# Designs tried in a protein design chat: VH-VL binders against Ureidoglycolate lyase (DAL3). Part 18

Target 1, 195 residues: Ureidoglycolate lyase (DAL3), of Saccharomyces cerevisiae (p32459)
Amino acid sequence: MVTVVAETLTKESFEEYGTIISPDEEISRMQNLEKGANQGTAIKLLQVSQVENKSTSKVPNWNLFRCFPQPHLNRVFTQGSNQAISHSIKVLEKHPCSTQTFVPMGRTSAEVAYLVVVAKEIGNKPDLSTLRAFTCLGNQAVTYGLGTWHAPMIVLGKEEHLDFSVLIYESLDPDRPEKDCVEEHYSDGDVCIII
Key: E = the ipSAE of ESMFold2; O = the ipSAE of OpenDDE; V2 = 0.75 times the mean of E and O plus 0.25 times the DockQ between their complexes.

## First folded at step 11 (VH-VL; framework fv_sotevtamab)

Design e1 (from c4 with heavy chain K59R, light chain R60K; at its last look DockQ between E and O 0.72; V2 from the best seeds 0.00; counts 0 for: pae E 4.3 > 2)
Fold by ESMFold2, look of step 11:
Structure e1 (fold): chain C 195 residues (1-195), chain A 121 residues (1-121), chain B 112 residues (1-112)
Amino acid sequence: as target 1 above (195 residues)
Amino acid sequence: QVQLVQSGAEVKKPGATVKISCKVSGYTFTDYYMHWVQQAPGKGLEWMGRINPNSGGTRYDPKFQGRVTITADTSTDTAYMELSSLRSEDTAVYYCARDRGYKYGYAFDIWGQGTLVTVSS
Amino acid sequence: DIVMTQSPDSLAVSLGERATINCKSSQSVLYSSNNENYLAWYQQKPGQPPKLLIYWASTKESGVPDRFSGSGSGTDFTLTISSLQAEDVAVYYCQQYWDTWTFGQGTKLEQL
C-alpha cells in the first residue's frame, strides 16, 4: 500500500513532473514596475508552460474532456488542509511522445476544482516512491511533462462536472496505441490519496 | 495446434476477381489481427493489408490502388482477401499471417501455406 | 513509408561457418519510451511460407535454434547464423513494424 497526502499545486512543487499555468502565482511574482508597465486591458505573460512533441505528428489536437466527480469527492475542498477523504487510484498512464496540457473551464479561481496525481518513471513503470498529489484551483492548468505518469483527471467540488480543453500531439495510430498512451493498473486500495 | 489453412490455387484471366480464404483453428480468431502478403514468383514479400476480426476494421497498402478487400467471418473463423481487376503482374503466392500484438511484436508468427494465383489469358 | 534495405542480396557460406546479413531502415525504428526496436527477421525456404525467427530485433522466437541471433538498433540491424547448417539454406527477410509493415528485399543464403 502507498498513501500520499495531497498538497497545494505550485510551480515549484510540480517542477519535477511538468509545468503549470498558474496566473495568481505569476502575477504575484511580478515586480512593481512590471505590473505598472502592463497597465491597460491585459497583462501578457510569455512562455508560462512548455509543450514538447516527440511524435511524428506535426499538428497537435485540442481534445475536450468532460469529467465528473465521484460521489465522495462531490464536496468542497480547501487548499493546504488535510480533510481526511481517501481516494483510491486505479490507473496511472503516460503519453510517451508528447506533453499533455489540461486547461479547466467553468470553475472560478477561488475553487479547488481537481486533483492531479503524478509519478516519475522507473523501469518503464511508475516509480511510486515519487508519487505526489496536488489540489488544483479552477484557474490553474497543468502540463504533464513528456512521459510523466499521471492519473486520469479527478474532479473535486460541488459542481456536476468540470470540462477541460486538452492539448496533445497524438499519432492516433489504431495499430500502435502505445505511441499515444501506456497504462499501469492497480488494485483497489493499493494506491491512495488523502485529500 | 494453431493453424491457418488457405483455399487452393486459382487460375484467372485478366480483369477477373479472386477471393482467397484463410481458415483459423487453434486460437480465438477475434483476438489477433490477420494480414495478407503477396509474393510474386522469384520476388520478395509485400504487405497488402490487415483486418481486426473483432471490429472488421481494415488497413491497406496504397500500392493495391483500392483493388483489395479484406473481410472476416467470425461465425466460421475465416478471413478473406479479394483482389479485383487482376493483371498478369498479380500472378503470385498470397499468404495470410497472424500478428500477436504488442507483447510479442507486431511480427507475423503464423502463416498460411500460401495460395498460388495465376493470371493468364 | 519506411524503406528496408538488406545487404548482401545473396551470400554463399560453407557449412559450419558464420553468416551475417545486414538490414538498414530509412528511419529509426527504435522507440525510446519502451526501448524496443520494431524489427523482425524471417526465414523462407523454397516452396514454404516464411518462418518468424526474431522479433523486437534480438528476441528469438520459440523453437529457433541458438545459432540464430539478431542485433543492432535504430537503423542498422544484423542477423547472424554462427555455424551454418544445411537446413539454413533459405531467403532471409527483415521487416519493420514501427509504421505499417514493410519488408526488406531479401537475402538469399546459399551453401558453398
Scores: ipSAE 0.247, ipTM 0.685, lowest interface PAE 4.3, mean pLDDT 91
Fold by OpenDDE, look of step 11:
Structure e1 (fold): chain C 195 residues (1-195), chain A 121 residues (1-121), chain B 112 residues (1-112)
Amino acid sequence: as target 1 above (195 residues)
Amino acid sequence: QVQLVQSGAEVKKPGATVKISCKVSGYTFTDYYMHWVQQAPGKGLEWMGRINPNSGGTRYDPKFQGRVTITADTSTDTAYMELSSLRSEDTAVYYCARDRGYKYGYAFDIWGQGTLVTVSS
Amino acid sequence: DIVMTQSPDSLAVSLGERATINCKSSQSVLYSSNNENYLAWYQQKPGQPPKLLIYWASTKESGVPDRFSGSGSGTDFTLTISSLQAEDVAVYYCQQYWDTWTFGQGTKLEQL
């Protein structure tokens, strides 16, 4: 049995597993705001997250995920709050040939909107000793690095659903699905996240 | 026991169409891909195509694309291979074979007994 | 299209002796993410369909005698019969199932 406590998502804390798009972090680090975009009505920041492609496809797919909070997660979460809610992870997956970016839609930085669970690899399997979990704000996007083990998206909060735009390169070989996604399954209670 | 039973030998004229059946027993038909393999007399094995009996999705080897049609009848647990515009070179034994898939290690573990198709004028 | 090439085309071996059949793929059939070689070996006797012997390059199918073994990785593979028995006379095929499905041309194993 492995248990980890969720921590706050930051650019630095996620660096080993991929990259994030964190608007408030990025803007706060800006030294000069004088150069705007859209005739001064926008701030433009380039290359805030890294995408990698080792698949046979040269064109990425934009996929849509509408995710629903599970009953025990259908509650308000506050950043920095410790509610001691346990969540069991049943599967970890990786995409060996592509990064995968999740962009939440229609949410703000005022709410904790979803949970990210990641691990490094050992012997072609998730290394549970490196398991980490992050609470993510509604305006933060996550890009899983190439081959990063992660749980399917976990939604938090009182809202009915959370939509994600997802960017990924896929071979889409129907006979070889493992080219695009490899899964590792766990029994209930084997891997637990405390939120 | 798990087995695939194919229809009997066929004799056809050039230009004709042949349809071979493969009836499965001993396992859930829709849980496994079904492949068809051609073997000319004294020659090696050549993959022709496959079907997902659950969805009906097919894939074909380009060599046979346009002439081969693979279908599945889930009500009778039977797969079919139809080959049109027959040529003398199509004279061969045709096999259906079950694919175990990724979960069970792939490879063709169960084969039909084969069906001889002879194409002659 | 991955091309499979076996060697030799034919082989005669005395009873009790070792038989070795090689198979080469034009591309690697090793998947680094699961470290599996998408390679199988089949045995075919006259008038019979092929019989699966080895999958994942080295895993024996159930019921296959211990004298059969598969080895190799990437592009080079070998089927070995440690001590040939009379019932082992057959044609042997390698098959890759990494990208579609292709077979080697076959190796005819005869008794010397």
Scores: ipSAE 0.516, ipTM 0.790, lowest interface PAE 1.1, mean pLDDT 94
ESMFold2 (binder alone), look of step 11: mean pLDDT 93; pTM 0.949

Design e2 (from c4 with light chain S33Y; at its last look DockQ between E and O 0.04; V2 from the best seeds 0.00; counts 0 for: pae O 13.7 > 2, placed apart)
Fold by OpenDDE, look of step 11:
Structure e2 (fold): chain C 195 residues (1-195), chain A 121 residues (1-121), chain B 112 residues (1-112)
Amino acid sequence: as target 1 above (195 residues)
Amino acid sequence: QVQLVQSGAEVKKPGATVKISCKVSGYTFTDYYMHWVQQAPGKGLEWMGRINPNSGGTKYDPKFQGRVTITADTSTDTAYMELSSLRSEDTAVYYCARDRGYKYGYAFDIWGQGTLVTVSS
Amino acid sequence: DIVMTQSPDSLAVSLGERATINCKSSQSVLYSYNNENYLAWYQQKPGQPPKLLIYWASTRESGVPDRFSGSGSGTDFTLTISSLQAEDVAVYYCQQYWDTWTFGQGTKLEQL
């Protein structure tokens, strides 16, 4: 049995698993790399996240995911809450030949909107000793690094659904589906996240 | 042809360190995890540890942890297993073995020929 | 750690007869969601490395004769040789790869 407590998503905390796009964090840390844009009506920050492709496809796909909160997660989550909710992870997946970026749509930094669960690899399996979970704000995006093990998207909150635009390279080889996605499955209660 | 070729037999004194190599050919070294297995004379197989040649990530059996170091050289497609503080009980044949991916059941499908390590005073 | 226990430790079988080797895991190695058993069987002849025979508990590796078969689920598994051949004399090991990697103690199969 593995249990981890969810922590706040930050650029540094996620660095070993991929990259994030965190607007408020980036803006607060502005140092001479930022540039005014749109005739002074915008701030432009370059290369805030990295994408990698080792697949045979040279063109990425933009996919759409509409995700729904599970009943026990259909509640308001706030930073610093004294309430603890347990969530069981049933599957971890990886994309060995592509990064995968999730961009939430229609949400703000005012709410905790989704949960990210990640682990490093040992052998051909997730290393559960490196399992970490992150609560993510509605305006934060995550990019899973090549081969990073992660749970399918977990939505939090009282809203009916959360939409994600997802960027990924896919070979779509029917003879080698493991090149696009590999899964590892767990029994209920084996891997638990405290939120 | 896919094969793993290990270094030759070793004779060591107690307390010494041995390092065995496993050179791969016929497939992409970084696409598969490499395991090491110990087999004492007339005994069964015991898993020692594994490495991800791409990342360098390792995992060891607690029995060997602290004495075993597994490394990989991607420039030569060679995996290494180093065992320190050798004891007489470490006398065994050591195997490297390739681990297939999820689709193929995570089984060890390709093995080295084995390396005999003899520890004696 | 998951402990693998084989039975018997040794057996002698006449040529052409059925050989049966059992393997028990201390914990289930069945994944409930894909219904796959993380269990393999290996054959080892003297002076040689192990050879993969069966994976996913019941799938034969390429090149393995049809007389070899794997069965079982959860914690109890069986390797069967339907008609023993002279070249089948060897030690056989079961292995789980659900949580780390552990082997049974081995079963020595001899010709009677």
Scores: ipSAE 0.000, ipTM 0.521, lowest interface PAE 13.7, mean pLDDT 92
Fold by ESMFold2, look of step 11:
Structure e2 (fold): chain C 195 residues (1-195), chain A 121 residues (1-121), chain B 112 residues (1-112)
Amino acid sequence: as target 1 above (195 residues)
Amino acid sequence: QVQLVQSGAEVKKPGATVKISCKVSGYTFTDYYMHWVQQAPGKGLEWMGRINPNSGGTKYDPKFQGRVTITADTSTDTAYMELSSLRSEDTAVYYCARDRGYKYGYAFDIWGQGTLVTVSS
Amino acid sequence: DIVMTQSPDSLAVSLGERATINCKSSQSVLYSYNNENYLAWYQQKPGQPPKLLIYWASTRESGVPDRFSGSGSGTDFTLTISSLQAEDVAVYYCQQYWDTWTFGQGTKLEQL
């Protein structure tokens, strides 16, 4: 039985599990907001998240995930406020040879849109003592680091769905699916997040 | 309980085609891969190919590519292996075998009884 | 493709003695992330289909006698029969399943 309370997603809070693309944080750290890109109408920030590949594939895939909130999560959530909503995690997965980046599409920057649940590894399994959960805004993307255990994407909010563009290197060997993804399954109530 | 029952022995002439059936009982046919293995008289085992009965997806050893066709009929729980352009070197016993997947090392735990195909002029 | 080579091609062993069969793969079949060796051993008696003995290099299949054991890692593997019984006279095959499926050429085990 492990229970954790979801936290606000920030670059600092997530750094042990991967990197994120967090526009408001990035801009808030800049001294100069010159719009020097896109013919004077954009600010360009380089290398804001880290993609890594230890697979044999040289070309990554762009996958599309259309994700749906479960009924008890189909409501408004607010950063920093505990809503006392419990959510049971049934599976954590790991991509042994690639980072995986999820970029949400169709939510506003002010809206809490999804939940990320991550753990580090011990003995080829999730180390539940390092389990953490993060509420993520609609303008934040996450990149799970190599070997980071994570839950399948969990949608929060009153919208019908949330789409993600997903970047990952995959072998796609139909005979050896474990080359791309390893899973650990949990019974109802064994791993819970309070949101 | 679990069985793979193959069709009977065949005698063929060079250039002909043979189609061997492998009927499954005692488990859900679409849950596991089915493999085909050739064993020439006095020789070792050679993997020919496999099918995922759920999707129909196949993979073949290059040695047999272009001459072998593996199919599955989920309405009759039967896998088939068809070998065309037969040669005397194709005289062998042909086995179907079940692969139980990752948990059991993709090893072949249940084998059919074998089907002797004799190719002679 | 991965080539599997067994040694010896044949051997004769007295009842009650240890029999050792070696299998070498042309490249490693160990996957470091799950720490498993993608290797199996089969026994085949005359006129019968092969019978699975060992998978994951060292895990005995259900119903296989304790005298059978598998060992080794990476490229070098061994099947050991600790005390030969008359019923163990057969041909033994190793098989890799890391990249497609390929068998060794077989080792014929006979009783002295």
Scores: ipSAE 0.187, ipTM 0.646, lowest interface PAE 4.4, mean pLDDT 91
ESMFold2 (binder alone), look of step 11: mean pLDDT 93; pTM 0.949

Design e3 (from c4 with heavy chain K59R, light chain S33Y R60L; at its last look DockQ between E and O 0.03; V2 from the best seeds 0.00; counts 0 for: pae O 11.4 > 2, placed apart)
Fold by ESMFold2, look of step 11:
Structure e3 (fold): chain C 195 residues (1-195), chain A 121 residues (1-121), chain B 112 residues (1-112)
Amino acid sequence: as target 1 above (195 residues)
Amino acid sequence: QVQLVQSGAEVKKPGATVKISCKVSGYTFTDYYMHWVQQAPGKGLEWMGRINPNSGGTRYDPKFQGRVTITADTSTDTAYMELSSLRSEDTAVYYCARDRGYKYGYAFDIWGQGTLVTVSS
Amino acid sequence: DIVMTQSPDSLAVSLGERATINCKSSQSVLYSYNNENYLAWYQQKPGQPPKLLIYWASTLESGVPDRFSGSGSGTDFTLTISSLQAEDVAVYYCQQYWDTWTFGQGTKLEQL
């Protein structure tokens, strides 16, 4: 029985599990002279997230995930306005040979849009003593580090779905699906997130 | 009571085609891959290819690609291996074998009895 | 293409004694992320199809006598019969299944 309270996603809080793209956080830290690009019509930040490939493929895939909130999560998540919600994790997965970047589409920076749940590895399994959960804003993207255990995307909010553009290197070996993804399964109540 | 029953021995001339059947009983045919393995007289085992009976998807060893066609008929629970442009070196026993998937190591747990194909003039 | 090489090509062992068969792969068949070796062993008697003995390099197939065992990792693997029985006279094959499926050339085990 492991229970973890979800915390706010920041670059610093996530650094043990991967990198994130967090525009408002990054821009708020810039000085005025650093904010020039595209002839003054844009701000360009370089190398905001690290993508790595240890697979045999040299060409990444852009995949599309349309994710739906589970019934108990189909509600507004804001400061101080809701009672705590418990969510049971049934599976953690890893992509052993590639980072995986999820970029949400269709939500604003003004709302909590999804939850990421991550753990580091011990042996060939998730190290549940390192299990953490993060609430993510609609304009934040997440790159899971190589071999980082994570739950499938968990959508929050009252909207019908949340789409993600997903970047990953995949072998797509039809005879060896475990090259791209391995899973660890849990019973109800064994791994819980308080939101 | 899982069985893979193959068609009987055949004698063929060089340049001919042979088609061997492998009839499945005792399990759901579409749940597992079916493989074909060649064994020349006094020689070792050589993997030829496999089929996913559910989708019809195939994969062949390059050594046999172009001459071997593996098919499956889900209405009769039967896999087939067809070898064309036969040569004397194709004289061998041919086996079908079931693959159990990742959980049990992708190993071949059930084999057919073998079909001898003799190629001679 | 992963080449599997067995040694010896043949051996003779007295009943009740230990038999050891080696198998080497041209590249590692260990997948570090699940820590499994993608290797199997088979027994084949004259006029019969092969019979699965061991998968995942060391896991004994159901119904196989416990005098059979497999060991090794990466590129070097061993099949051991702890006390030879007359019914163990056969040809033994290793097989990799990391990338497609490839068999070793076989090892003929004879009774002294």
Scores: ipSAE 0.219, ipTM 0.672, lowest interface PAE 4.6, mean pLDDT 90
Fold by OpenDDE, look of step 11:
Structure e3 (fold): chain C 195 residues (1-195), chain A 121 residues (1-121), chain B 112 residues (1-112)
Amino acid sequence: as target 1 above (195 residues)
Amino acid sequence: QVQLVQSGAEVKKPGATVKISCKVSGYTFTDYYMHWVQQAPGKGLEWMGRINPNSGGTRYDPKFQGRVTITADTSTDTAYMELSSLRSEDTAVYYCARDRGYKYGYAFDIWGQGTLVTVSS
Amino acid sequence: DIVMTQSPDSLAVSLGERATINCKSSQSVLYSYNNENYLAWYQQKPGQPPKLLIYWASTLESGVPDRFSGSGSGTDFTLTISSLQAEDVAVYYCQQYWDTWTFGQGTKLEQL
């Protein structure tokens, strides 16, 4: 049995698993910002996340995911709250040949919108000793690094749904689905996240 | 330079507990997994367990599961291996070793000097 | 549990001659998606910790003489010393890190 307490998503905290797009965090640090874009109405941040492709496909896919909160997660979550809500992870997956980027749509930094669960790899399986969970704000995007194990997207909150634009390279070879996605399954209660 | 420095030799009675330290220098402690390896006199190497110093997550070999506890103190850049219910068969040199991870080949590239633990009545 | 078996258990080789040590894994340690073999070789001299020689089955660790080489794939691997030097007398271990971490029983290399 593995239990992990969810922590706040930050650039540094997620660095081992991939990259994030965190607007407020990036702007607050002001390292590589360019003002004056769009006739002075925008701030441009360059190369905020890294994408890798080792698949046979040369063109990435933009996929759409509309995700719904599960009943026990259909509530308001706040950063730093001690609600102690338990969520069981039943599947971890990886994309061995591509990064995967999730961009939430239509949300703001005012809300905790989704949960990210990740693990590094040992051999051909998730290393549960490296399991971590992150609460993510509505305006934060996540890019899972190449080979990073992660749970399918978990939505939090009272809103009906959360839409994600997802960027990924896929071979879409029906004879080799494992080239695009590999899954590891767990029994209920084996891997738990406390939110 | 990168190095792991372990605590000194230990002499214990059967049933006792031993705790060995491994202090790291020359690199970021939390960036690498730390493993512990047992080597009985004149015998081969056996993996005991590992820790992610960043998260505190551990894995253990089933042979040692229940008797071994690996911890990490990020404030002192020190990893610890505690072995309880000691028996004569636990007489061995124990090594800490750094794992470079996937990016660098998963190999154990840096080793401590070893700590001899002698268990005798 | 992947079992690593080395052969021979001991080997005596004359200076300047080739030394060959074999390692067999009970399961393949080849990752099909990155085509890497999760296999390392270590050298251990008396009173010293092991020293990494080779990783990914065939990649020579920095600072290791090029007379050392690793080959093989899947379940069968070989460590070769092209020309034995006096300082090469040691025990050599193979290690898999595909599923947990296990070592071969070791091969003692002596000078003939």
Scores: ipSAE 0.005, ipTM 0.540, lowest interface PAE 11.4, mean pLDDT 92
ESMFold2 (binder alone), look of step 11: mean pLDDT 93; pTM 0.948

Design e4 (from c4 with heavy chain K59R R98K, light chain S33Y; at its last look DockQ between E and O 0.03; V2 from the best seeds 0.00; counts 0 for: pae E 3.3 > 2, placed apart)
Fold by OpenDDE, look of step 11:
Structure e4 (fold): chain C 195 residues (1-195), chain A 121 residues (1-121), chain B 112 residues (1-112)
Amino acid sequence: as target 1 above (195 residues)
Amino acid sequence: QVQLVQSGAEVKKPGATVKISCKVSGYTFTDYYMHWVQQAPGKGLEWMGRINPNSGGTRYDPKFQGRVTITADTSTDTAYMELSSLRSEDTAVYYCAKDRGYKYGYAFDIWGQGTLVTVSS
Amino acid sequence: DIVMTQSPDSLAVSLGERATINCKSSQSVLYSYNNENYLAWYQQKPGQPPKLLIYWASTRESGVPDRFSGSGSGTDFTLTISSLQAEDVAVYYCQQYWDTWTFGQGTKLEQL
């Protein structure tokens, strides 16, 4: 049995597992503010997240996920709050040949909107000793690094749903599905996240 | 205890290349930028460049651009600085330094002991 | 490239007296979004690497004596040693980390 406490998502805290797009964080650490865009009406930051493709596909897919909060997660979460809610992880997955980026749509930094659960690899399986969980704000995007083990998206909050635009390279080879996605399953209570 | 330990002194001829190492301990190597700073004898500090050990991303000062290469080996928690086409003016002590990260600013809180590189014919 | 200029280049101060070192940046290092000055001060003694004293223009690094203080905002900054001690003899550098990293030319502080 493994239990971890969710921590706040930050660019630094997630670097071992991938990259994030965190607007407020990026802007707050920005160097050289002379880089204006749109005739001074925007701030443009380049290469804020790293995408990697080792698949046979040269064109990424933009997929849409509409995710719903589970009943025990259908409550208001705010940054810095500790409600001591337990959530069991049933599956971890990885994409060995592509990064996967989740961009939440229609949310702000005012609330915690979703949960990210990640782990490094050992012997072609998730290393649960490296398991970490992050509470993510509504305006933060996450890119799972190549081969990073992660749970399917977990939505938090009282809103009916949370939509994600998802970028991924997929070969879609029916004979080699493992090239696109590998899963590891767990029993109820084996892997728990405290939120 | 956080510590940066650099490789030993080097003596090189003009035109040669030098590679200095900086091994870290006491913190997560990939969480912070690693910087390199040059200090000629009796002169001030000059920033050469930095690397993100996690991504491998580098930035260099224009003065050293084209001659300096900074790398990182995450398997050994070691950063490297390679300076090519050495000149007599490159005679200096070179420091690696860790910064404090974005949350506390990018000031350099931990330094290596320095490596003297002497370039002479 | 932000140029950092310190003044004076050198100064001699008696023990127990106040030492003041100034640093000027060619452009502002104050960030309006977080209201922080991306400015640090370092102390370097002969044969040693620099030591961080102050960051965010006015925040002392852990272990730094209270007699050291940083002040200023925007383009003009000051490092003050309220009462000079013998161990304070060193070269001091200011540094901006707003746009890449650049150092002042250094100020040599000697005992009078």
Scores: ipSAE 0.167, ipTM 0.666, lowest interface PAE 1.6, mean pLDDT 93
Fold by ESMFold2, look of step 11:
Structure e4 (fold): chain C 195 residues (1-195), chain A 121 residues (1-121), chain B 112 residues (1-112)
Amino acid sequence: as target 1 above (195 residues)
Amino acid sequence: QVQLVQSGAEVKKPGATVKISCKVSGYTFTDYYMHWVQQAPGKGLEWMGRINPNSGGTRYDPKFQGRVTITADTSTDTAYMELSSLRSEDTAVYYCAKDRGYKYGYAFDIWGQGTLVTVSS
Amino acid sequence: DIVMTQSPDSLAVSLGERATINCKSSQSVLYSYNNENYLAWYQQKPGQPPKLLIYWASTRESGVPDRFSGSGSGTDFTLTISSLQAEDVAVYYCQQYWDTWTFGQGTKLEQL
């Protein structure tokens, strides 16, 4: 049994697993001179998240994911609050040949909108000693690093769904599904997140 | 005992169609892909295509696409390969073979005994 | 499409001697993330179907004698028979299964 308490998504806390697009963090780190360099009507930040392709495909896919909260997660969550809500992880997956970027659509920067669960690798499987979970705001996107183990997206909140635009390179070889996705399955209760 | 038993030898005229059966026993037919391989006399092995017996999904080598049809009958645990518009260069032994999926490689662990098809005037 | 080329086309070896058969793929068949080479070797005796010897480039199939070994990685592979026996006279095929399935042209192994 492994149990992990969800924490606030930050650039530093996620760095071992990938990159994030986190506007409030990025803006708060800019010096005054840097903030003025973007033509007066916008602040433009370059290279905030990195994509990588080791697949046989030369062209990425933009996929649409409509994700639904499970009943016990269909409620309001607040960062820093511990409501002792338990959520069992049934699968971790990785995309060995591509990064995968999830950009949420339809939630505000004030909302905790989804949960990401990640782990590093040991022996071609998830290293559960590195398992971490992050609550993510509606204006934050995540890019899972190449080969990062992660749970399928977990929606939080009262809304009936959360849509994501998802960028990934996929080989789509019907005979070698492991080129695009490898999975590790767990029984209920073996891997749990406290939110 | 795992067995792939193929139908007997056939003699065909150019332009005809042949349909070879491969009856499975000793394992769950729908759990593994079935492949078909051509071997012309004195020549090497050539992969023709495969079927997923569970879904019926097929994939063919371009050399044979349009002329070959692979099917599976899950009620009799039998795979079929049908080759149409036969030519003399289709004279060959045809094998069915199963793979084991990812865990033990996608290589072919069990083969049928082969079926000789002779195409002659 | 991945082309598999074997060398030599034919090989004659004395009983008890070492035989080596080479196989080269036109593209790498190594999947770096699981560190496996998607390559197999088969033996075919006259009038018989092929028999699987080696999968994952170097793993012997159950019941295959220890004198058979596979080696190599990426694009270059070798089947070695460490001490030839009379029953090893056969045609040997390599096969890639990284992208569809393709066989090498075969190598005929004969007894000197």
Scores: ipSAE 0.381, ipTM 0.753, lowest interface PAE 3.3, mean pLDDT 91
ESMFold2 (binder alone), look of step 11: mean pLDDT 93; pTM 0.953

